VH-VL binders against Rho GTPase-activating protein gacY (gacY). Designs and how they scored, part 3

Target 1, 192 residues: Rho GTPase-activating protein gacY (gacY), of Dictyostelium discoideum (Social amoeba) (q54th9r528to719)
Amino acid sequence: APLEDVINRPDNPGEIPVLFEKGIAYLSRRGLQVEGLFRLSGANSQIKSLRQGFDQGEDVDLEDVEDVHTVAGLLKLYLRELPSPLFPFDLYSSFIEISKGEQTKPQKVESLKLLLSLLPPANKALSKHLFKFLGKVIENSSVNKMNSVNLSIVFAPNLLKDKEGNVMDAVADAQFVNQVVQLILDNINILF

## First folded at step 11 (VH-VL; from p6 with heavy chain Q50Y)

Design q1
Fold by OpenDDE, last read:
Structure q1 (fold): chain C 192 residues (1-192), chain A 122 residues (1-122), chain B 107 residues (1-107)
Amino acid sequence: as target 1 above (192 residues)
Amino acid sequence: QVQLVQSGAEVKKPGSSVKVSCKASGYTFSYYAMNWVRQAPGQGLEWIGYIYPIFGEANYNAKFQGRVTITVDKSTTTAYMELSSLRSEDTAVYFCARGPYYDTWSGPFDYWGQGTTVTVSS
Amino acid sequence: DIQMTQSPSSLSASVGDRVTITCKASQDISDYVAWYQQKPGKAPKFLIYAASSRQSGVPDRFSGSGSGTDFTLTISSLQPEDFATYFCQQYDRYPYTFGQGTKLEIK
């Protein structure tokens, strides 16, 4: 389901999906100092089951999940399964151009700030919550080993995609997608 | 077009180490997982570990108790599997196998190397 | 670890026969199962993924089914080139594990 539809569900009281609200809360308590957070994989079947529970409007209690990588995987799966990526298709080229551009990093950050302001409200809200949380992950990188580079590698392909979905193009743009997401992660306090 | 070409057969003594290479071509090496799998004579397949070259950090089957090291050389698009403290039970054909694109981080193996026979004997 | 119990260990059949190989997982792994074909002295060949999706280039006579714990590979009409060893794999969770294999021999 589209992000906006999920947020507007009667059982979704907040500005972001309940799945993310609960997931971020869970990981904030249990996952920030776990080595390889978001890099290591949980059980796909369990992740899928949790995803289905949330989709069906069940009162899923993530506290029953023992493996933090399962909850981390749940968040990644949700982002990947969005019909339109968190950074919408129509902004893909703009993000890539920022990365490819010859501007200085501060100039690119300003461009990113403007670009992020163009996100739909639902996407903007989720992005804010996601990257604020990832900022906390990075703050604990001495323990969890997940710095902005590593997190950009993990999240970039699930946040920004070409509408055509061509694998060859995705591969060709991968370095730029990773780079722009890293730039966001390095400037969370400015951008969000 | 995708090809995985492994190094030649190895004969090793117990207690020694072996390092098998897997040269990848026909795709962007950095963005796909490289897995290592072995097969003892007449036996099934055993997963050893994997690495995403772009990430550079490998994950291993705990059964190998820290005896295995998987690395990559992105400049030569080559993956390596080094197994130390070799024992007779390590005698097997070792395969490299490509996993999924790094947007999923899990999946089956679509391309395989031809295999490298490692024989451990006194 | 998830155990994949494959059956039978060996099977004799004739060209044109319908053949079924089963794989049972020790836990519910949804549909995160792949099947491979291996001929002597060769690497495994990728056949099926997601339990029932056929890899590109794989003949239509190969099909996979199942979910949860019970999975099946079916060859609707055996061809001479199909005599080989077949393996199931789970990729639900690490460590990945394989069935012990089914050797399909000519009767």
Scores: ipSAE 0.900, ipTM 0.947, lowest interface PAE 0.5, mean pLDDT 95
Fold by OpenDDE, look of step 11:
Structure q1 (fold): chain C 192 residues (1-192), chain A 122 residues (1-122), chain B 107 residues (1-107)
Amino acid sequence: as target 1 above (192 residues)
Amino acid sequence: QVQLVQSGAEVKKPGSSVKVSCKASGYTFSYYAMNWVRQAPGQGLEWIGYIYPIFGEANYNAKFQGRVTITVDKSTTTAYMELSSLRSEDTAVYFCARGPYYDTWSGPFDYWGQGTTVTVSS
Amino acid sequence: DIQMTQSPSSLSASVGDRVTITCKASQDISDYVAWYQQKPGKAPKFLIYAASSRQSGVPDRFSGSGSGTDFTLTISSLQPEDFATYFCQQYDRYPYTFGQGTKLEIK
């Protein structure tokens, strides 16, 4: 379901999906100092089951999940399965252009700020919560080994996609997608 | 076309170490997992570990933890598996196998190296 | 770890036969199962993923089915080139594990 539809559900009281509220809460408590958070994979079947539970409006309790990588995987899966990426298709070329451009980093950050302001309200809210949380992950990178580079690698393909969905094009653009997401992660306090 | 070409057969003594190489070509090396799998004579397949070159950090089957090291050289698009403290039961054919693209993180092995026979005997 | 119990360990069949190989997982792994074909002295060849999706270039006589704990590879009409050893694999979670293999021999 589209992000907007999910947050407007009667059983979703907040501005972001309950899945993310619970997931971020869980990971903030249990996952920030786990090595390889978001890089290591949890059990796919369990992730799938949890996703289905949330989709069906079940009162899913993530506290019953023992492996933090399963919850981390759930968040990644949700982002990947959005009908439109968290950063919408129509902004893809603009994000890529920022990465490819010859502007200074401060100039690129300003450009990113503008692009992020163009996000739909639901996307903007989820981006804010997601990246602020990822900022906390980065603060613990000495332990979890997940710095902005590693997190950009993990999340970039799930946040920014070409609508055409061509694998070859995705490979060609991968470095730029990673770079622009890293730039966001390096400037969370400015951008959010 | 995707190709994985492994180094030649090895004969080792117990207690020694072996390092097998896997040269990858025909795809963007950094973005796909490289797995290592072994097969003892007449036996099934055993997963050893994997690495995403873009990360450079390997993850291992706990069975091999402490004895195996998986590395990559991105400049030569080559993956390596080093197994130390070799035992007779380590005698097997060792395969490298390409895993999924790093956006999915989970998937089957679609391309395999030809295998490297490692024989451990006194 | 998830155990993949494959059956039978070996079977003999003739060209044209319908062949079925089963793999049982020790716990529910949804459909995260792959099948491989291996000929003597060669590396495994990728056949099926997601329990039932056929890899490009794999003949349609190969099919996979199953979900949860029970999975099946079927060869609808055995061809001479199909005599080999077949392996199932789970990629639900690490460590990845394989069935012990099924050697398909000519009768």
Scores: ipSAE 0.884, ipTM 0.935, lowest interface PAE 0.5, mean pLDDT 95
Fold by ESMFold2, last read:
Structure q1 (fold): chain C 192 residues (1-192), chain A 122 residues (1-122), chain B 107 residues (1-107)
Amino acid sequence: as target 1 above (192 residues)
Amino acid sequence: QVQLVQSGAEVKKPGSSVKVSCKASGYTFSYYAMNWVRQAPGQGLEWIGYIYPIFGEANYNAKFQGRVTITVDKSTTTAYMELSSLRSEDTAVYFCARGPYYDTWSGPFDYWGQGTTVTVSS
Amino acid sequence: DIQMTQSPSSLSASVGDRVTITCKASQDISDYVAWYQQKPGKAPKFLIYAASSRQSGVPDRFSGSGSGTDFTLTISSLQPEDFATYFCQQYDRYPYTFGQGTKLEIK
């Protein structure tokens, strides 16, 4: 389902998907000190089952999930399966051009601020919640081993994708997509 | 095209260690999982662990934790598996096998090395 | 850990026969199952993913089915090159585990 459809469902009272709200809450309580958060895998079948529960409007209780990596995987799966990525298709080339450019990092951050201001309201709300949480993950990186570089690698393919959407194109662009997401992660307080 | 070429057979004594190499070509080495799997004579397949070279950290089957080290050298596109404190039940063919692109959590192994026979005998 | 129990362990068949090999998971793994073929002295060859999806280049006579805990690999009209050992593998969660294998022998 499109992001705007999900946040307008009667069973979604907040400005972000309830799946994401509950997932961030769970990981804030149980995940910040876990080594390899977002990098290590949970059970695919359990992630699929949880996803289906949220899609059907069930009141899913994540507290029964013992494996932190399953909840982390749920958040990644949601982002990856959006019909339009969190950073929409029509902005993909603009994000990549920031990464490819020879400007200074402060200049690139200013360009990012402008691009992020162009996000639709639902995308902007979800981005703020996500990146604020990822900032907390980075603050705990001495224990969880997930710095901005590692998180950019994990999240970049889930946040930005080419409209054509094939594996070969994604591999070719990977370094640039990773770099621009890393720059966002390094500047959360300025950008959000 | 994708090719995984492993180091040659090894004969080892109990208590020693072995390091098997897996040279990859035909794809972007750092972006795909590299798994290690072994097969004892006449037996099935046993997963040892994996590494994504882009992260540089390995994840191991608990059965091997503490005895196995999986590493990569991105400059030579080569993965390594080192098994220490060898014993006779470690006699097996050791395979490297390519797993999924790093945007996927887990997946099947689409390309395999030819295997490296390790014989542990006194 | 997910135990994968494969049956039969060995099977004799003739060219042209239809063969079915089963694999049972100790708990629900949805469709996160792969099948491999291994000939003596060779590495496993990837055949099927997602329980039923055939990899490119795999002959149409190979098919897979199942979900949850019960999975099958079927070879219709067995060919001489199909005599090998077949393994199922779950990739639902770590550690990855394999069935013990089914050796398909010429009768």
Scores: ipSAE 0.778, ipTM 0.895, lowest interface PAE 0.8, mean pLDDT 92
Fold by ESMFold2, fold request of step 12:
Structure q1 (fold): chain C 192 residues (1-192), chain A 122 residues (1-122), chain B 107 residues (1-107)
Amino acid sequence: as target 1 above (192 residues)
Amino acid sequence: QVQLVQSGAEVKKPGSSVKVSCKASGYTFSYYAMNWVRQAPGQGLEWIGYIYPIFGEANYNAKFQGRVTITVDKSTTTAYMELSSLRSEDTAVYFCARGPYYDTWSGPFDYWGQGTTVTVSS
Amino acid sequence: DIQMTQSPSSLSASVGDRVTITCKASQDISDYVAWYQQKPGKAPKFLIYAASSRQSGVPDRFSGSGSGTDFTLTISSLQPEDFATYFCQQYDRYPYTFGQGTKLEIK
């Protein structure tokens, strides 16, 4: 389901998917000190089952989930399965050109600020909630071992992709996709 | 052409250590999981652990209780598995096996090394 | 840990036979199951993923089915090269675990 459709459902009262609101709340309480958060895997069948519950409008209670990595996986799965990525297809080349380009880092940050302002309102809202939470993960990186480099590797393929790209193009672009996401993660306070 | 080429057979005494190598070629080494699996004579397969070279952190089956260390050398595209405090029951063929690209959580092992026979005998 | 139990442990069959091997998981793993073929002295060969999807280059006579806890590998018309040991594997969660194997022998 498109992001706009999800946030307009009767069972979704807020500006972001209730799945994300509940997931971020869970991970804020129980995940920030967990080694390898977002990098280590939960149970795929449990992640699928939770996703299905949210898709069907059920009142899913994440407090019953014992495995932190399953909830982290749920958030990643949601982003990965969006029909249009959180950073939409039309902006992919613009994002990747920032990481490939010769601009100074301050100039790249200003270009990012402009690109993020072009996001649709729902995408912008979800991005703020997600990256604000990832900032807290980074603040705890001495314990959880997830710095901006690690998080960029994990999240980049879930946030933006080339609509026309094949597997070889994705592998060739991976470093630049990772780098632009890392730049966002390094500048959350300015960008969001 | 993905290839995984392992080091040769080893004969070891109980209490010693063994380090098996797995040279990878034909793909971007850093981006795919490298798993280690063993097979005792006449028996099934047992998963030991994995590493994604891009993260540099290994994860292990708890059964191996800190006896195993999985590492990589990205410059030679080679993975290593070191098993210490060897026992007779560690006698097995040890395989390296490629897992999924790092954007996938879990998946099957699509390419396997030829296996390295490790014999632990008094 | 998830236990994967295969049955039968071995079976004898003739060329042309239809053969069925089953695998039972100790708890629900959806369709996160793979199947492998292993010939003596060789590494396992990847056949099936997602319980029912054939890997590229695997003959049509191999098919997989199942979800939840019960899974089946079927060889619809057995060929001479199919005599081997077959393993199921779950990849739903760590640690990954394998069935104990099913040895398929010539009758």
Scores: ipSAE 0.755, ipTM 0.889, lowest interface PAE 0.9, mean pLDDT 92

Design q1
Fold by OpenDDE, last read:
Structure q1 (fold): chain C 192 residues (1-192), chain A 122 residues (1-122), chain B 107 residues (1-107)
Amino acid sequence: as target 1 above (192 residues)
Amino acid sequence: QVQLVQSGAEVKKPGSSVKVSCKASGYTFSYYAMNWVRQAPGQGLEWIGYIYPIFGEANYNAKFQGRVTITVDKSTTTAYMELSSLRSEDTAVYFCARGPYYDTWSGPFDYWGQGTTVTVSS
Amino acid sequence: DIQMTQSPSSLSASVGDRVTITCKASQDISDYVAWYQQKPGKAPKFLIYAASSRQSGVPDRFSGSGSGTDFTLTISSLQPEDFATYFCQQYDRYPYTFGQGTKLEIK
């Protein structure tokens, strides 16, 4: 379901999906100092089951999940399965151009700030919560080993996608997608 | 086309180490997982570990933890598996196999190397 | 670890026969199962993923089914080139594990 539809569900009182609300809360308590957070994989079947529970409006208790990588995987899966990426298709080229451009980093950050302001409200809200949380992950990178570079590698392909779906183009753009997401991660305090 | 070409057969003594190479071509090496799997004579397949070259960190089957090291050379698009403290039970054909694109980080193996026979005997 | 119990270990069949190979997981792994074909001295060949999806280029006579714990590979009409060893794999969680294989021999 589209992100906007999810947050407007009667059982979703907040501005972000309850899945993310609970997931971020869980990982904030249990995951920030776990090595390889978001890099290491949990059980796919369990992740899928949790996703289905949330989709069906069940009162899913993530505290019953022992493996933090399962909850981390749940968040990644949700982002990956959005009908439109968290950074919508129509903005893809704009993000890529920022990465390809020859502007200074501060200039690119300003461009990103403007671009992020163009996100739909639901996307903007989820982005804010996601990246602020990822900022906390990065703050603990000395322990969890997940700095902005590593997190960009993990999240970039799930945040920005080309609607055309050309595999060759996707591969060609991968470095730029990673770069722009890293730039966001490096400037969370400015952008969000 | 995607190709994985492995190094030649090895004969090793117990206690020694072996390093097998897997040269990848036909795709963007950095963005796909490279897995290592072995098969003892007449036996099934056993997963050893994997690495995403772009990330550079390998993950291992706990059974091999401490004895196996998986690395890559992105400049030559080559993956390596080094197994130390070799035992007779390590005698097997070792395969490299390509995993999924780094958007999923899990999946089956669509392309395989031809295999490298490693024989451990006194 | 997830155990994949494959059966039978071996079977003999004739060209044109319908052949069924089963794989049972020690716990629910949804549909995260792949099937491979391996001929002597060769690397495994990728056949099926997601329990029931054929890899590109794989003949229609190969089909996979199942979800949860019980999985099946079916060859609807055995061809001469199909005599080989088949393996199931779970990629639900690490460590990935394989069935012990089914050797399909000519009767």
Scores: ipSAE 0.897, ipTM 0.946, lowest interface PAE 0.5, mean pLDDT 95
Fold by ESMFold2, last read:
Structure q1 (fold): chain C 192 residues (1-192), chain A 122 residues (1-122), chain B 107 residues (1-107)
Amino acid sequence: as target 1 above (192 residues)
Amino acid sequence: QVQLVQSGAEVKKPGSSVKVSCKASGYTFSYYAMNWVRQAPGQGLEWIGYIYPIFGEANYNAKFQGRVTITVDKSTTTAYMELSSLRSEDTAVYFCARGPYYDTWSGPFDYWGQGTTVTVSS
Amino acid sequence: DIQMTQSPSSLSASVGDRVTITCKASQDISDYVAWYQQKPGKAPKFLIYAASSRQSGVPDRFSGSGSGTDFTLTISSLQPEDFATYFCQQYDRYPYTFGQGTKLEIK
């Protein structure tokens, strides 16, 4: 389902999907000190089952989930399966242009600030919650081993895609997609 | 064409270590998982662990934790598996096998190396 | 750990026969199952993923089915080159585990 439709459901009281709200809450309590958070995998069948529960509007209780990597995987799966990516198709080339450009990093950050202001309201809200949480993960990187480089690699393919691109195009662009997400992760307090 | 070419057969004494190499070509080495699997004579397949070269950190089957090290050299597109404190039951054919692209964290092994026979005997 | 149990351990069949090999998981693993063929002295060859999806280049006579805990590999009309050992593998969760194998021999 589109992000806009999900946040307008009666069972979704907040500005972001309840799946994400509960997932961030869970990981804030149990995940920040876990080595390899978002990099290591939980059980695929369990992730699929949790996702189906949220999709059907069930009151899914994450407190019973023992493996933090299952909840981390749930968040990644949600982002990956959005019909339009969190950073929409229309903005893909603009994001890539920032990473390819010759500007200084402060200038690129100003360009990112403008570009993020163009996100639809639901996408802005989810981006803010996601990246604020990822900032906490980075703050704990001495224990969890997930710095901005590692998180950019994990999240970039889940956040933006070329609508017209094939597998070879995705591989060719991967470094630039990863770099622009890393730049966002390095500047969360300025951008959000 | 994806190709995985492994180092040659090894004969080792108990208590020593072995390091098997797997040279990859025909794809972007950094972006795909590299797995290690072994097969003792007349036995089934046993998964040892994996690494995504882009992260550089390996994940191991608990059975081998503490005795195995999986590493990569991105410049030569080569993966390595080192097994220490060798025992006779470590006698096996060791395979490298390519796993999924890094946007998919779990998946089957689509290309396999030819295997490296490691024999541990007194 | 997920235990994968194959049956039968071996079977004998003739060219042209239809053969089924089964694999049972100790817990629900949805469809996260792959099948491999291995000939003596060779590396395994990838056949099936997602329980039922055929890898590119694999002959149409190979098919897979199942979900949850029970999975099958079917060869609809055996060819001389199909006599080999077949393994199932779960990739639902780490550690990845394999069935013990089914050796398919000439009758």
Scores: ipSAE 0.779, ipTM 0.895, lowest interface PAE 0.8, mean pLDDT 92
Fold by ESMFold2, last read:
Structure q1 (fold): chain C 192 residues (1-192), chain A 122 residues (1-122), chain B 107 residues (1-107)
Amino acid sequence: as target 1 above (192 residues)
Amino acid sequence: QVQLVQSGAEVKKPGSSVKVSCKASGYTFSYYAMNWVRQAPGQGLEWIGYIYPIFGEANYNAKFQGRVTITVDKSTTTAYMELSSLRSEDTAVYFCARGPYYDTWSGPFDYWGQGTTVTVSS
Amino acid sequence: DIQMTQSPSSLSASVGDRVTITCKASQDISDYVAWYQQKPGKAPKFLIYAASSRQSGVPDRFSGSGSGTDFTLTISSLQPEDFATYFCQQYDRYPYTFGQGTKLEIK
């Protein structure tokens, strides 16, 4: 389901998917000190089952999930499976050009601020919630071992894709996709 | 074109260590998981652990807790598995095996090295 | 840990036979199962992923099925090159685990 459709469902009271609201809340309470958060995987079958519950409009309770990595995996899976990525297809080239460009990092951050302001309202809301949470993960990196480099690698392929790209194109662009996401992660307070 | 070429056979004494290498070619080494699996004579397959070279951090089967180290050298596209405190039951063929691209996180092993026989004997 | 139990441990069959190999997981693993073929002295060869999806280049006579805890590999018409040992593997959760193997021998 498209992100706009999900946030307009009667069973979705907030401005972001309830899956994400509950997942961020869970991880804020239980995940910030966990080594390898978002890098390590929970059980795929459990992640799939939780996803199906949310897709069917069930009142899924994450509080009973014992494995933090299962909830982290759920958030990654949701982002990866969006029909249109959180950073939409038509902005992909713009994001990549920031990474490839020879501008200074402060200039690139100004370009990012403008580019993020162009996101559709639902995408903008979800991005803000996600990246503010990832900022908290980075603040705890001495314990959880997840710095902006590691988080960029994990999240970049889940956040933006070339609509017409195949696996070889994705591999060729991966460095630039990772770098632009890292730049966002390094400047969360300015950008969100 | 994907190819995984492992180091040669080793004969080791109990209590020593062995370090097996796996040189990869034909793909972007950093972006795919490298797994290690062993097979004792006449036995099935046992997963040891994996590493994604782009992260540089390994994940291990708890059975090998404290005895195994998996590392990579990106400049030579080579993965390593070191097993310490060797015992006779560690006698096996050790395989490296390529896992999925890093956006998938888990999956089957599509390409395997030829295997490295490690014999632990007094 | 997820225990994967294969049945039978060995099987004798003739060229042209239909054979089935079963793999049972100790817990629900959805369809996160792969199958491998291994000939003596060789590394395993990847056949099936996601319980039922055939890897590119694998002959049509190989098929997989199952979900949850019970999985089956079927060879619909056995060929001379199919005599080997077959392993299932779960990749649902760490640690990844394999079945103990099924040796398929010529009658």
Scores: ipSAE 0.774, ipTM 0.895, lowest interface PAE 0.9, mean pLDDT 92
Fold by OpenDDE, fold request of step 12:
Parts: sequence; C-alpha cells; structure tokens
Structure q1 (fold): chain C 192 residues (1-192), chain A 122 residues (1-122), chain B 107 residues (1-107)
Amino acid sequence: as target 1 above (192 residues)
Amino acid sequence: QVQLVQSGAEVKKPGSSVKVSCKASGYTFSYYAMNWVRQAPGQGLEWIGYIYPIFGEANYNAKFQGRVTITVDKSTTTAYMELSSLRSEDTAVYFCARGPYYDTWSGPFDYWGQGTTVTVSS
Amino acid sequence: DIQMTQSPSSLSASVGDRVTITCKASQDISDYVAWYQQKPGKAPKFLIYAASSRQSGVPDRFSGSGSGTDFTLTISSLQPEDFATYFCQQYDRYPYTFGQGTKLEIK
C-alpha cells in the first residue's frame, strides 16, 4: 500500500507507519550497539511474516523477536516494497544530478535541503524519523561498525530507484545514489 | 556474459593454508555478492561465506569462523577464499558463486565458477 | 541451522518418466528455496528460485513447488540430458544450507 494510505489507517495514529515506529523503538533499545546492524541479514521468512502481520493490522509485538537483524531487515523490506520509493520516482533524476554536479559539498547540501522539502508530507515525515535514527546508529559506529559510508551502501538502493526498474540503469547510477545518500547521512542535523 | 573463473587445483599439507581465487567478468563486480561453497568427494554442498565487494566485509559460516578469510580485489574483479590450518576433512572442490544484487543481500546463486580441487594429505 | 532433508538419495528412471524430488526443511522457511542441477565434474547449475520460479533458459519440464517446510522439484518428462545430481538450497537465513543431493540415474 502507498505510504500515505498506511499512515491514514485508523490503526495508525502517528505520522509514520506503526511498523517503523515500533521498529525504530526496538532497534534504539536493542540494536544500536550490535555489530553489522542493517548489514547482516535476519531470517527472511520471519521478516515476511512480520510484514504481513503489520499489513493486516495485527498488533505485532516486536519484543518477541530475538534477532535484531530481523527487525532491521523488516525496515529495509518495507522501504524496498513501497510502491514508490521513499524518495519518489519523480525526484530520482534530481537526486542523481546533485551527486553528479560540480558544486561544492555545502552547495550540494543546500540543494538537498531544497529537494527534501519537496517530498510529500508522508515521505518527509518518514525520512525525518529514519535518518534521525540512522544518525544514532552512526553515533555508535565505533561499536556497530556502521558508519555513514556503510549505511549509505545498505540503504541507497532502497531509497532511490529509477521508475523503469532497469537493472543496467540501476547499476550505472549506483555510485551516484550511494554518494547522495551518504551526503544526506553526513548532514542529518542540517537536513532534518 | 557472466563468467567466474577459478584458480587451479591445490595440494596441501595438513596445517598449511590455501588461497583460491575467483575472477569475475561480464557484470559489475562490486554490486553482487560472491559466495564460497565447497563439496567434499561424494558429498553435498556446504556454504562457507560471502562478501559484497562494495562493502568489503565478509560474513562466514560459524563452522569456519577464525579459519577462513574471504577478500576481494575490485581492481581485478577477483574474489579470494583463504582457508588455514588445513586438515584432511578440508579436501573438497571449492566453488565461487554469484549471489544477488545488493538491494536484497539475500538470494540464490545464479552463476558458478568451475570449481577448484583442494587436496589435503600428508 | 536449517536442515534440508532431501529424498530420495538416488533414483533410477527412464527417458520420458515423471520424476519427483523432495526437500523438507527443519522449520518454516516460506518459499526461500532454490534447486540446482550438477553433472559430474561440473559446477551446479541454477534451476529454480523462490521455490517455484524457473531461471531463464530452464526448460518448462522443470518445475518447483512448495512453501513452508515441504518442497518438490518435478521433471515432467525426463530427457537424456537430465540425468544428474540435484540439490535443494534454503536461502531464508544464514548459514545457507543444502540438501544432501539426489542422484538421478538411467534405469
């Protein structure tokens, strides 16, 4: 379901999907100091089952999940399966151009700030919560080994996608997608 | 076309180390997982570990933890598997196999190397 | 670790026969199962993914089915080139694990 439809459900009281709210809460308590958070994979079947539970409006309790990588995987899966990426298709080229551009890093950050302001309200809210949380992950990188570079590699393909879904194009743009996501992660306090 | 070409057969003494290479071509090396799998004579397949070259950090089967090292050279699009403290039970054909694109980080193996026979004997 | 119990270990069949190979997972792994074909002295060949999806170029006579714990590879009409060893694999969770293999021989 589209992000906007999810957050407007009667059983979704907050500004972000309940799945993310619970997931971020869980990982904030259990995952910040786990090596390889978001890099290491949990059980796909369990992740899928959890996703289905949330989709069906079940009161899923993530506290019953023992493996933090399962919850991390749940968040990644949700982002990947959005009908439109968290950074919508119509903004894809704009993000790529920022990465390819000849501007200085501060100038690119300003461009990103403007671009992020163009996100739909639901996307903007989820982006804010996601990246603020990832900022906390980065703050613990001495332990979890997930700095902004590593997180950009993990999240970039799940945040920005070409609408055509051409694998060749995705591969060609991968470097720039990773770079722009890293730039966001390096400037969370300015951008969000 | 995707190709994985492995190094030649190895004969090693117990206690020594072996390093097998797997040269990849026909695709963007950095963005796909490279897995290592072995097969003892007349036996099934055993997964050893994997690495995403773009990330550069390998993950291992706990059975081999501390004894195996998987690395890559992105400039030559080559993956390596080094196994130390060799024992007779390590005698097997070792395969490299390509995993999924790094958007999922989980998946089956669509392309395989031809295999490298490693024989451990005194 | 997930155990993949494959059966039978071996079977003999004739050209044109319908052949069925099964794998049982030690716990629910949804549809995260792949099947491979291996001929002597060669690397495994990728056949099926997601339990029931054929890889490009794989003949229609190969089909996979199952979900949860029970999985099946079926060859509807055996061809001479199909005599080989077949393996199932789970990629639901690490470490990835394989069935012990099924050797398909000519009767």
Scores: ipSAE 0.901, ipTM 0.948, lowest interface PAE 0.5, mean pLDDT 96

